VHH binders against o26223. Designs and how they scored, part 141

Target 1, 191 residues: o26223
Amino acid sequence: MKLLWTSQHIKVTVHIDGKVSKMDVLEAIKTRRSIRKYQDREVPEELIDKILDAAMCGPSAVDERPWHFIVVRNREMLEKIPEVHPYGAMVKDAPVAIIVCCDSSLEKIPGFWVQDCSIASQNILLAAHSLGLGAVWTGVYPLEDRVEGIRRLFSIPEHVIPFSVIPLGYPAENPGTRDLFDPDRIHLEKW

## First folded at step 9 (VHH)

Design a74 (framework vhh_7nfr_2)
Fold by ESMFold2-Fast, scan of step 9:
Structure a74 (fold): chain B 191 residues (1-191), chain A 124 residues (1-124)
Amino acid sequence: as target 1 above (191 residues)
Amino acid sequence: QVQLQESGGGLVQPGGSLRLSCAASGFTFSKYYMSWVRQAPGEGREWVSSISWSGRYIYYADSVKGRFTIARDNVKNTLYLLMDSLKSDDTAVYYCATEYGHSFPTLQDSFDYWGQGTQVTVSS
């Protein structure tokens, strides 16, 4: 079968594929799933470093980069997270968790740290997936009880706001793929 | 139960015109890219034209560009192919087809649903 295009779209697609060695960006975004069951296997520190490097590469409002990260590997501490985060039960079974925090003293524009930390959290999920790991974003902010609970548990200063808890590990589950494209949510030129 | 039903084919002289229609049912037609694919006697399938769910993006094979016009009516769940200045080389069975997936790269991957086809014969 011969297929012909009158545009440069195919060239753009081929070029993108040529630049990504393992999993292309679109594949990573489309195949990433929330993983809540983990193998009894340690995650090397080098992989955590790669994930956090990716997290810090996200855009932030006026380049404020307000994020700080707590890496938790201590089993006793991981087992206490569900006590202050009811929907974080899977964290106790993960070999490691990353707590994404905002240092409010680094904030240059009020309120944009939420977007900044959301971007960092998503980059953690995508980077973990690209490295063969599974992860899930468990929400902390803006739920005041969870914010305070996590703050106390990890001795987080008052000017620092815990945003999300992301357990990571080698996946012990394989959820099916999802097709979420909904053209009814795309409006051309006006609502 | 996805169903695609083509109509409008027939015998026409060189330089003539035909309008093909494809009635779609059993799926949300307005959410899918739609395509026309043809197969001439003794040849492989050849892609002719595609139209995005919104109608914003339209593609034509070089062999039909300027002569054929693809259109869709999302209220009536119908795909159209207006064929002008027909040539003997346009003789083929024309199929209405749709592809699972909604990004530009997937238009060329595969077709999930096919119609029965409608015969177009251009002869003097």
Scores: ipSAE 0.000, ipTM 0.168, lowest interface PAE 15.6, mean pLDDT 82

Design a75 (framework vhh_7nfr_2)
Fold by ESMFold2-Fast, scan of step 9:
Structure a75 (fold): chain B 191 residues (1-191), chain A 124 residues (1-124)
Amino acid sequence: as target 1 above (191 residues)
Amino acid sequence: QVQLQESGGGLVQPGGSLRLSCAASGFTFSKYYMSWVRQAPGEGREWVSSISWSGRYIYYADSVKGRFTIARDNVKNTLYLLMDSLKSDDTAVYYCAKHDSIYPGKTEYYFDLWGQGTQVTVSS
C-alpha cells in the first residue's frame, strides 16, 4: 500500500490586502481543475452569493435566463445525494453544494435551457476557482434516474429540471494545471 | 414532418375497456416525456397521464389511478393508454402530447406538439 496524494498548499495569486486571491480571466480558465477533496471548513455565505451572481451573468438564448439554484449546506441532505447519484460520492464530503435547475416556466425557446444551464454551471466553476475554492460539475441531466432522484430528494416541482450538482469547498488537493492547446483542432476558413 | 396521430377511440359501455395508440414521427420520440390529455364537452383540458423517456417514471391524475395504464414502445415510436373500468365521466377527446422538455407537465404550457385527438364515449 502507498499514499498517492496528500493535501497541498493552494498556489494562487493573492490580493495585496490578503483577503481574496485575484487572477485574470484567462488564468482562471486555464488553471481551473475539478476538485473532489475539500477541507473541513465552512464556505462563507458572501462567497456563495458572489458565485451565484456570476452564474446568472451568462449569455442565454433570447435572454430567457431559466436558471434557479438550490444551495445545500445540510449534512444529512448532502449525504443522501450519492444514493441517487452514484458518481457523486464526493458531494457528501463537501461543506456545500449548488444544484443548478431550469425553471421551464421561464423558457422561451424549447431545448436551449441545456446550453443556458451549462453556461451557468461553468460560471460557477470559474467563479469558485477565482475565489480560492474548488468545485466539480457532477452530471444530472440527461440521466433520467438522476433527474428524478434529485427531484424527489429536494422536493423540486414538475416544471423544474435539475441539471447539475456542484459540490464546492476549500480545496484539499492541488492536481496542477493541464496543457490542452491542440492546433490540429483549429481549421481556417473551411473544415 | 413532426406529427402525433391518435387511434383506438370509440363507443364503450360503462365498465368497458379501450386501448388508445399514438404514432409519433419527425422527432426523437425516445428523448421526450409523453402525455395523454383529455377534453370533455364544454370543459378545459385535463391532464391524464405522463411517461418518461425510458418508461421508468409514470404519473397519473387521481381521477384515473388504478384504472388507466400508460405505456410506450420506443422502437415503434408509439405511446399507449390502456383504459379499464371506464366511467361516463371519462367521455372526452383524448390527445397525445409531447413535452417540450423532460419534466412531466400538467398544463398546455408544458407541451409543444399535440395530436388531432381521438373521441372516447362512455355511455349505455
Scores: ipSAE 0.000, ipTM 0.171, lowest interface PAE 16.7, mean pLDDT 83

Design a76 (framework vhh_7nfr_2)
Fold by ESMFold2-Fast, scan of step 9:
Structure a76 (fold): chain B 191 residues (1-191), chain A 124 residues (1-124)
Amino acid sequence: as target 1 above (191 residues)
Amino acid sequence: QVQLQESGGGLVQPGGSLRLSCAASGFTFNHYWMSWVRQAPGEGREWVSSIDYSGDFTYYADSVKGRFTIARDNVKNTLYLLMDSLKSDDTAVYYCARKGYSLTPRSHYYFDYWGQGTQVTVSS
């Protein structure tokens, strides 16, 4: 068992051989932070499998589920991502990254693949956090240079659109919890 | 009723330029990928270029990369193809096409509606 981090409201407990998390859904949502600094420690395949399972459980327009995932552990490939993604400098230091893609051949309704891939990306972030990992969503779509750069780097075919690059690992920073609740953004019965 | 109507074709000398337009009606234009496909006399249809629903992603056949530019105006419901440095082998009827969807692999190349075409002839 390992205590990985403590916020104002939650302690994350991970069994080293771990299949159990103490974090409930609301705590995971409220305490998830973008993590850009990672320990030099391998992420077990079992945790990646759980994260990808969670990613595929998202709702999808007309149940099209157009998402595909590339799991990148190769250090040389991770080190090349910042060359094609200017805000992806942290990726080279991560033990693993997941590239979320849309296979346009699976798209049933025009344009909703963006929502589908956003849902998958957020599920990756929440699942990673619930398992004691840190992650960050680095945007690819709709920035044309990043889409083309990532496509070329990972040999992604033309009918597949890279959507996001999500590096993840055991966190080497603790930014703490944010209180983001703003009642001025809630309107009762009408604007 | 879905309609796609091309215009802007004509006779041009090698090295010249043309701008093709496709006026779309009868559907929500900005919900669809749009493409240009050409057919030379006695040949099959050849895909030329595609653009996503937002206009941010563009794709080109190797034969036209660096010479042609695809664009769209979602306010005017119009698709464009700007053709520069035209060659004799660019001579063809150019069709505006709407991307269709299917569950079959490679539905990326399926088109559900086509315009009537506009003739482009590159000759001296």
Scores: ipSAE 0.000, ipTM 0.096, lowest interface PAE 20.9, mean pLDDT 83

Design a77 (framework vhh_7nfr_2)
Fold by ESMFold2-Fast, scan of step 9:
Structure a77 (fold): chain B 191 residues (1-191), chain A 124 residues (1-124)
Amino acid sequence: as target 1 above (191 residues)
Amino acid sequence: QVQLQESGGGLVQPGGSLRLSCAASGFTFNHYWMSWVRQAPGEGREWVSSIDYSGDFTYYADSVKGRFTIARDNVKNTLYLLMDSLKSDDTAVYYCAKRTPYGSIKHTEAFDIWGQGTQVTVSS
């Protein structure tokens, strides 16, 4: 028989009659919002590690897993991102940012790395939200000027492509939940 | 005196279970990440598992995921490792360790306080 452990006390149980989930997967997906305002609070390294673990759990074309990640905490480097990314102004105010990259040497199927890195980026957003953090995806690829700007700023090698910049922190705003379900976009059996 | 003291090791058959405990003293236990690290004969230290100060976040080495569970009791200043489905490859001295601030959770060089270790032997 397995033992169940709780966060503050070890609870020995030979049977689990039920668990109360405060945020299931569907709730996390529905309530995640882009967060661009952050508290002046450090994000623990351990939370970043858990977010990156989640990022790497995404599916990838033929299991190529081409992603690499740059974790940026240096204030001066964060402040330089808006110079090469016009929509990245909020990054300078975030305690940390993750740059999602593709190592093209790991690519097995041409072009699918974009989907692989998109999945990794979304997992970062969902994992951050589930951990009480806020984040926003700022696009880099396929905008050539942004790709080259980020590459030069972070000394990214030629064979590696920066895909997205995701600032994150404890949220200082609550934009509320959106209702986006549109049945007119669902077609049965045929278009 | 800052100290970590492990207990609960022993000899167990393959497929068996053990529960390790680590008693902490001399520091504010609930302010720190705690980890389990093992060392097999003739090998280097291998990180096994870590738990944050609140017990809400737990991390495991790929070799033990699904078989080991880490937990803590901040009232009793005690760290635990429940080990299920033990394999011969799990044979090692198991150490309780405290992480330095800002150290990586997976790099044993980032740990500043270590226990004396407890021997776990998995054999027929």
Scores: ipSAE 0.000, ipTM 0.127, lowest interface PAE 18.3, mean pLDDT 84

Design a78 (framework vhh_7nfr_2)
Fold by ESMFold2-Fast, scan of step 9:
Structure a78 (fold): chain B 191 residues (1-191), chain A 124 residues (1-124)
Amino acid sequence: as target 1 above (191 residues)
Amino acid sequence: QVQLQESGGGLVQPGGSLRLSCAASGFTFNHYWMSWVRQAPGEGREWVSSIDYSGDFTYYADSVKGRFTIARDNVKNTLYLLMDSLKSDDTAVYYCAKLSYRGPTFKSQYFDYWGQGTQVTVSS
């Protein structure tokens, strides 16, 4: 294994065949950036499988795990997403997108599915980053027009709620990392 | 065409050990969860163990937890089941099994592809 810097200024462990194989968890969290420009390069199914496996490993209120995922690779379908999601223009240029959904029939505690799907979405972003991919969370819920637009496009049943659309690909931009630590937001023992 | 071929079964005494192998071909082995399923004489099929495509996650039926270990070699396209502390109740034909879908299942009725099986007999 060889440790090196990537185009995103991230230390990674590279496999012998040149494949990115490892990234420290704190490094992944601190260096993940929203990526909206992608290379014209397919994402292997193996990497999508690893990302979805990670998404399903998140904590869930009373272990309800209401997540369902739609994997979209069809170019015509990806091109239609911006028609119902105004801030999803980058999706048409991505090789793949994951739609995170909640099956409300699996919900055990009312309202906690939002947190469950947020956790799944964040795990997708972190897993993608750790594998050398870029992704961005584009919001669907709670914006009613986007929820119904995505539902119609993908024939999503009424008991299932589309939560987020996450385009993924190999990054074609390097926005750099941010120093977001703000000690003024930390209060010791009392407000 | 998907092909799964089990081997390593045989007669073993209670408390003994066996190592089963399953040679896989005709598909991209490292893209699929793989499983072991057994069928005792006169009984239905019982799910035994599953392993994810990378070998990082393993699952076991309560009847075999702590005694069996599932493993895979993605270079050799081979699935293994290491069986320790064998009991008479472990007597069965053991099948290597796969879904056409790449995701996991723990229900024996959902597997699409099966090998021919290898007989394991635990008796004195």
Scores: ipSAE 0.000, ipTM 0.114, lowest interface PAE 18.1, mean pLDDT 82

Design a79 (framework vhh_7nfr_2)
Fold by ESMFold2-Fast, scan of step 9:
Structure a79 (fold): chain B 191 residues (1-191), chain A 124 residues (1-124)
Amino acid sequence: as target 1 above (191 residues)
Amino acid sequence: QVQLQESGGGLVQPGGSLRLSCAASGFTFNHYWMSWVRQAPGEGREWVSSIDYSGDFTYYADSVKGRFTIARDNVKNTLYLLMDSLKSDDTAVYYCARGSKPYTLHRSDGMDVWGQGTQVTVSS
């Protein structure tokens, strides 16, 4: 049996292509898709600032907030990412990428930085979508070769761990949304 | 310039205790995870223990849990391994190494600077 409950949606004001729009939080979550094709358009600094602000608003284990971010706009640097990340080919075509890093000197509980950086990465994807941009999470951690490759490429100190590379830009594709609700994965009171 | 130097190894009887030290130089010691790794004769390297920057969080291989204690002194830039209830199977060269966080905790995974090693022999 499928159960449907409708709650009142929270409406927020967002900028899409520099224009004000309203998007429901649930709508944003459900309609966000990985975008790997980008328009040849620069992303304004104001939008990157809004995305990074959203990234830092996630919950963090014992409020350690270990995240650091590298914003990459340099064409030569973006073109080198696929050399150290085999599934990052789309990064070279993006106008900008954000590298999510953990400063492990800020870590208070070992291992929880993975959850912290995952939350920051998801907030980047969701914020980008809400602002009319497209993005995709390309995994770096826990693959040692990718971690060390990205560290070397961007002169990242040993105590800092690159977690994800997120290219973003104005989308040049529009994939349809997915209906992913599966009631068989919901257990009431016990397994 | 970056260097790790172990000391404190030696011959000890089964059931005995030993304290290893590792002096670090040439880098900001309290910015790094530190580990102990051992290599027994004819075997590969085995991870023993790791400690975080502050010394608050420690991790141990199942073979040494309850017997070994890892500690650090960030003022003296020194890593320690206190070894109690030593067994013949603990006989190995013990290496001090920089790195190895919980998520990379395998044999030599995440370690980039190594000491020269100190020999521990448990025998009567």
Scores: ipSAE 0.000, ipTM 0.099, lowest interface PAE 19.0, mean pLDDT 83

Design a80 (framework vhh_7nfr_2)
Fold by ESMFold2-Fast, scan of step 9:
Structure a80 (fold): chain B 191 residues (1-191), chain A 124 residues (1-124)
Amino acid sequence: as target 1 above (191 residues)
Amino acid sequence: QVQLQESGGGLVQPGGSLRLSCAASGFTFNHYWMSWVRQAPGEGREWVSSIDYSGDFTYYADSVKGRFTIARDNVKNTLYLLMDSLKSDDTAVYYCATKHFSGYRPTSLEFDYWGQGTQVTVSS
């Protein structure tokens, strides 16, 4: 049976250094890199919608889907993020950032929301890359000072936990691709 | 009332080229993903290509990559399929189809509206 419309047979368009190229899922995973320099270009809301749709398609423990997202485009707010997140200096230069949050009221199994939000964060990075954008995951949880700083900055209620801040934009750098395959980390049948 | 009307089909020699058009009316064209789907004689429908609402992102089935180009004109409310290096296996009725962006994959065969189709015959 030919499944020509499935993702395993479909190449996705990607903007790389001003060009549109086709890439499959494996290529997207292997060529995605953390991007911290962005062009002075706005990201269309339609691309953010596609990225957030992809984020919500991740698996979650007992299908609890505890994620909420804050989309930040306000320049003054983006400029304040580095004040509460010391490794988030690049966020002030991004046209937009997504804050991945957990609504603890949606949690069905204690603690698994961390994995759920990690999956959502990774899907944001892969989706952004597949759409020709660059992004980087800046960690918030479990560092209490960052959690409280971000919560205060964006008026996040106490039952919601900010997990990650992901700035996005059209890339102004190309760090190249790395071969990270390490067979010494693969054990067959036993340790 | 939503209407999609294909044109540009016909008889062409193997290795030849053809341009299909789809005129859209009755909806906000630039809010919808547009796709081409084909159906060969005696076969089921096969997705060919999709283009997002802005025209910036295009997707192709492996069978047509490098030979077909999808494009749209949001001012004229028209979708195009530029077909190069046509093969006998490309013989089919070609349908224009549309889907409002709602977070669904652009390569699926689940569409909100379909055109009537235009026949493409590749024959020696």
Scores: ipSAE 0.000, ipTM 0.119, lowest interface PAE 17.8, mean pLDDT 84

Design a81 (framework vhh_7nfr_2)
Fold by ESMFold2-Fast, scan of step 9:
Structure a81 (fold): chain B 191 residues (1-191), chain A 124 residues (1-124)
Amino acid sequence: as target 1 above (191 residues)
Amino acid sequence: QVQLQESGGGLVQPGGSLRLSCAASGFTFNHYWMSWVRQAPGEGREWVSSIDYSGDFTYYADSVKGRFTIARDNVKNTLYLLMDSLKSDDTAVYYCAKSPRIYTGKYSEGFDYWGQGTQVTVSS
């Protein structure tokens, strides 16, 4: 074989060209950190497209896929988010933010849209990290004041629920690694 | 003028290997997702694989996963499909296809430019 097997998240070793080009899936999961400081640098539209593609690839209850996304690059709009989201102060300094929303009219099984939107949010964080960007999940749902504030700010319809606001950009901080593995939380066969 | 020119097809025995190439010109190659799409005799077009503009993301149809590898050389403006463990069901005309914007071919619902195709025949 002239080429070793590859996938989107597995390193390719090509014996003709000899390249190993990217972080594998486990490395991406283990090294992703919440990033709240961003460089004053534009994020290309191509990277946002890749992130949104990854966001839509998550499993969804009864395949309802209720997620919708708002991409916010407008400086004035980003600066208004902290006014309706107390823990969203870093959003005003990010070059772009993604708002993850649920269209409740697409819901097929009650309540599982929360899991669906959580999966989409996590996929955004992992995809951003794999592309050399930093991001952080700031919670909106289920805090009604934040839900209504974000809805009003971005003209979100009544049947659509804003779930999370995820600012992202090239990281201006490098948090240390974390060793989070705790074998005491693993129970074999029974509790 | 956008042009996509495939090569590398031919006759191969089951279990054999082929390397397809697609020479791209007339657009900024390294800004676009590229895909391979095939059409078997008497059937519709089937998406095979896609690769993002940088080569960092690859997608594969379940029918070819583990056997085919998509790659690109942005210096040479060339897309590749490395086909291993070929089966009779892989017999088709293979087309190089360009995405109309920066997104995966699996979700594009269409391509704006296609090559002329290269025939792959897997038979004993």
Scores: ipSAE 0.000, ipTM 0.115, lowest interface PAE 17.0, mean pLDDT 83

Design a82 (framework vhh_7nfr_2)
Fold by ESMFold2-Fast, scan of step 9:
Structure a82 (fold): chain B 191 residues (1-191), chain A 124 residues (1-124)
Amino acid sequence: as target 1 above (191 residues)
Amino acid sequence: QVQLQESGGGLVQPGGSLRLSCAASGFTFNHYWMSWVRQAPGEGREWVSSIDYSGDFTYYADSVKGRFTIARDNVKNTLYLLMDSLKSDDTAVYYCARHTGKLSYPSKDYFDLWGQGTQVTVSS
């Protein structure tokens, strides 16, 4: 495999345990990892607000912005998520989780809400990473049993579709780097 | 050609151990999440364990958690399942499977490539 670097001039400011550092946007994208082990430490509301602001800044088809967010800090509710989400066992150990939802009444173009909510989910992951937190995207849509399980658990109305559950916390693991660049997936001028 | 080939199954007594292997060929192994899925006689397929591209993150069904360990060797293109404290209820054909789908967490139902399976029989 051949690694190709372009430019590292765009910076993002991160706060890590009282220290301030700057990270390139490209570096933030390349170093973000799924984090499933969290410290027993509260995430300040100010950081959640910044993460949600970033989530809402994503591009959206015809500017429909159909996303809604549920912030879950209640321990009893977090402990029930694994009962309806088989891959969500780590959620009960997180100090907070964000449920990304689509309000179908806000949809202007059928089907594009999936892309909109995917962008919002990715922005949550990147924003969390930039702020010194760890997070992981656990899939809900399009798995109907998970959709209905999460809907019932959080009293989500029928016209709203739960898309993803993203636990967040200060990381208690450091998985290291990944070698993901694959030049065989790049086609020049034609397939 | 693109394929998965399991090995390492056999007859073992309750409380025993087995190590299953799955040799992958014809595709870039380290770009895929991999799983073990089993099927007991007369039952449907049951997801057992999953591992991410790097081998850093592992997931287990409640029925096997603490007894089984999934691992991968991306240099040798091989997936492993280390089975300890085997119970009669673990008797099944074990398949390795390659994940697809657009979700960050793989669903047990989203696979596009399956091995032939290897029989594990736990009996006294």
Scores: ipSAE 0.000, ipTM 0.109, lowest interface PAE 19.2, mean pLDDT 83

Design a83 (framework vhh_7nfr_2)
Fold by ESMFold2-Fast, scan of step 9:
Structure a83 (fold): chain B 191 residues (1-191), chain A 124 residues (1-124)
Amino acid sequence: as target 1 above (191 residues)
Amino acid sequence: QVQLQESGGGLVQPGGSLRLSCAASGFTFNHYWMSWVRQAPGEGREWVSSIDYSGDFTYYADSVKGRFTIARDNVKNTLYLLMDSLKSDDTAVYYCAKYSRTPGVKYSHDFDYWGQGTQVTVSS
């Protein structure tokens, strides 16, 4: 049996503060915020699986799909991330983090792995939000000290490049939605 | 006691191939990442390749990428390194190495056990 999705409209159910909320794709994109404070509540494995499935569905240059993911739930390891990532202090308080990596052996076109891993990282943020979780993208590449620190901490091989560290959890803060539309950045027909 | 026993090394002509094996015993093999590390005469240790506990994810040093293949058999507790298109630069003692625990608990390339090594010599 082959399964094929043909729907044009998708409604996603989000669990927020013990209640169920529904949002469409545009709502999810517009209301996603960086979340840096998490409840003391474990994230179920099935939600992580859904998030990683979404991460791997992004487009990639020449379909190279060079991404690999490390799922970190170990408290001692999460507590060590701020030692090698100065702006990653919130990671130690998250119940789980995903490290997005590029396996350079899978790269088919030089340099596009950065775009590929950026797409995967954004899909993680959106999927987490749609599932009632909060997350934040903390940058690793291209900062050499952070790349080497994360590589050493998680036993990442030399041909694999850690790209981002994304802590996730049930949100313990609710920042307001931002109105970021700027028509001066839109040009019709030409610059 | 943990034991790692390498085999399959030898003398080979440039462009040739070899298959290295590492028989593991004394621990739960399928719970650990495994690696191959080499040491050329007068040089330091160089990481070659790693494989996760399931065999689904493999990683290679740039110097061997596209020429070497790492594999594992969790039923036979054996690690393999398939070496194709061998170059004189590949001449080294090759060591099978076990990570001290699940990766991510210690620094990259931190191993708690090493085998005795197997000599690979590539010369005309």
Scores: ipSAE 0.000, ipTM 0.099, lowest interface PAE 20.2, mean pLDDT 82

Design a84 (framework vhh_7nfr_2)
Fold by ESMFold2-Fast, scan of step 9:
Structure a84 (fold): chain B 191 residues (1-191), chain A 124 residues (1-124)
Amino acid sequence: as target 1 above (191 residues)
Amino acid sequence: QVQLQESGGGLVQPGGSLRLSCAASGFTFSYYHMSWVRQAPGEGREWVSSISPYGSRTYYADSVKGRFTIARDNVKNTLYLLMDSLKSDDTAVYYCAKWGSTLPYEKSDAFDIWGQGTQVTVSS
């Protein structure tokens, strides 16, 4: 049979101590999965710092870069997130979560902060995956009840909008790969 | 293009202090996490300390916590390691490294850029 798409690729790596050193960008994108079960193992601050560096490297409309991040490691605070976010039950079991926020005072072009924060959130997921961690994006904005719940819980100022809550940890599950390529969604030259 | 130049090593007695410096050039120093890594005679490389791009976070190996302080000056493109209460076990060649593709607590030779090193000898 003729395949309409290519398989995931791993870049050629030099074997150091007989080990493949890391995945390439396409492999990371294609193999990243939402992870909702975590080992009871702490995530080093060095990894969080690398992930946040990657988050801030995303393109931003008119270079407005409106993101702020809250890193939550306190178990009591993590356990309270499901109370204000009904679909965030897994957050209480994660060793750490990152809350992606928009400082509206930094917005230069109306409405594009949503795209900016979406890009930052995806970069967090990809960076986490590339570093051997698992993460999942739990939506906050645009649901007003979740926005206000998270704001109250973390003392977020009125001019700052919580966008997403991303729990992270070493994965305790391994969901299989997904075959998501759909050529019917690709149009050549015109619709 | 990238250059790292370590200095400040020497012979010191136990309990003494040294200040190591690393002068960086050829890259935007403030964009990168910087690290100190050491290698004792006959031993593997050991990660010592790291500092975030703007100095907001510092990280230390358990063997040096409370005795060493990492710092940086982004105007001068210089990384520092202030070493207090030195012990014989601190004897090693100390290398300045740009934070590489691997974590500081993994194999230290996986850092992507190494300086020439500076020898620290703690002996009576």
Scores: ipSAE 0.000, ipTM 0.145, lowest interface PAE 15.8, mean pLDDT 82

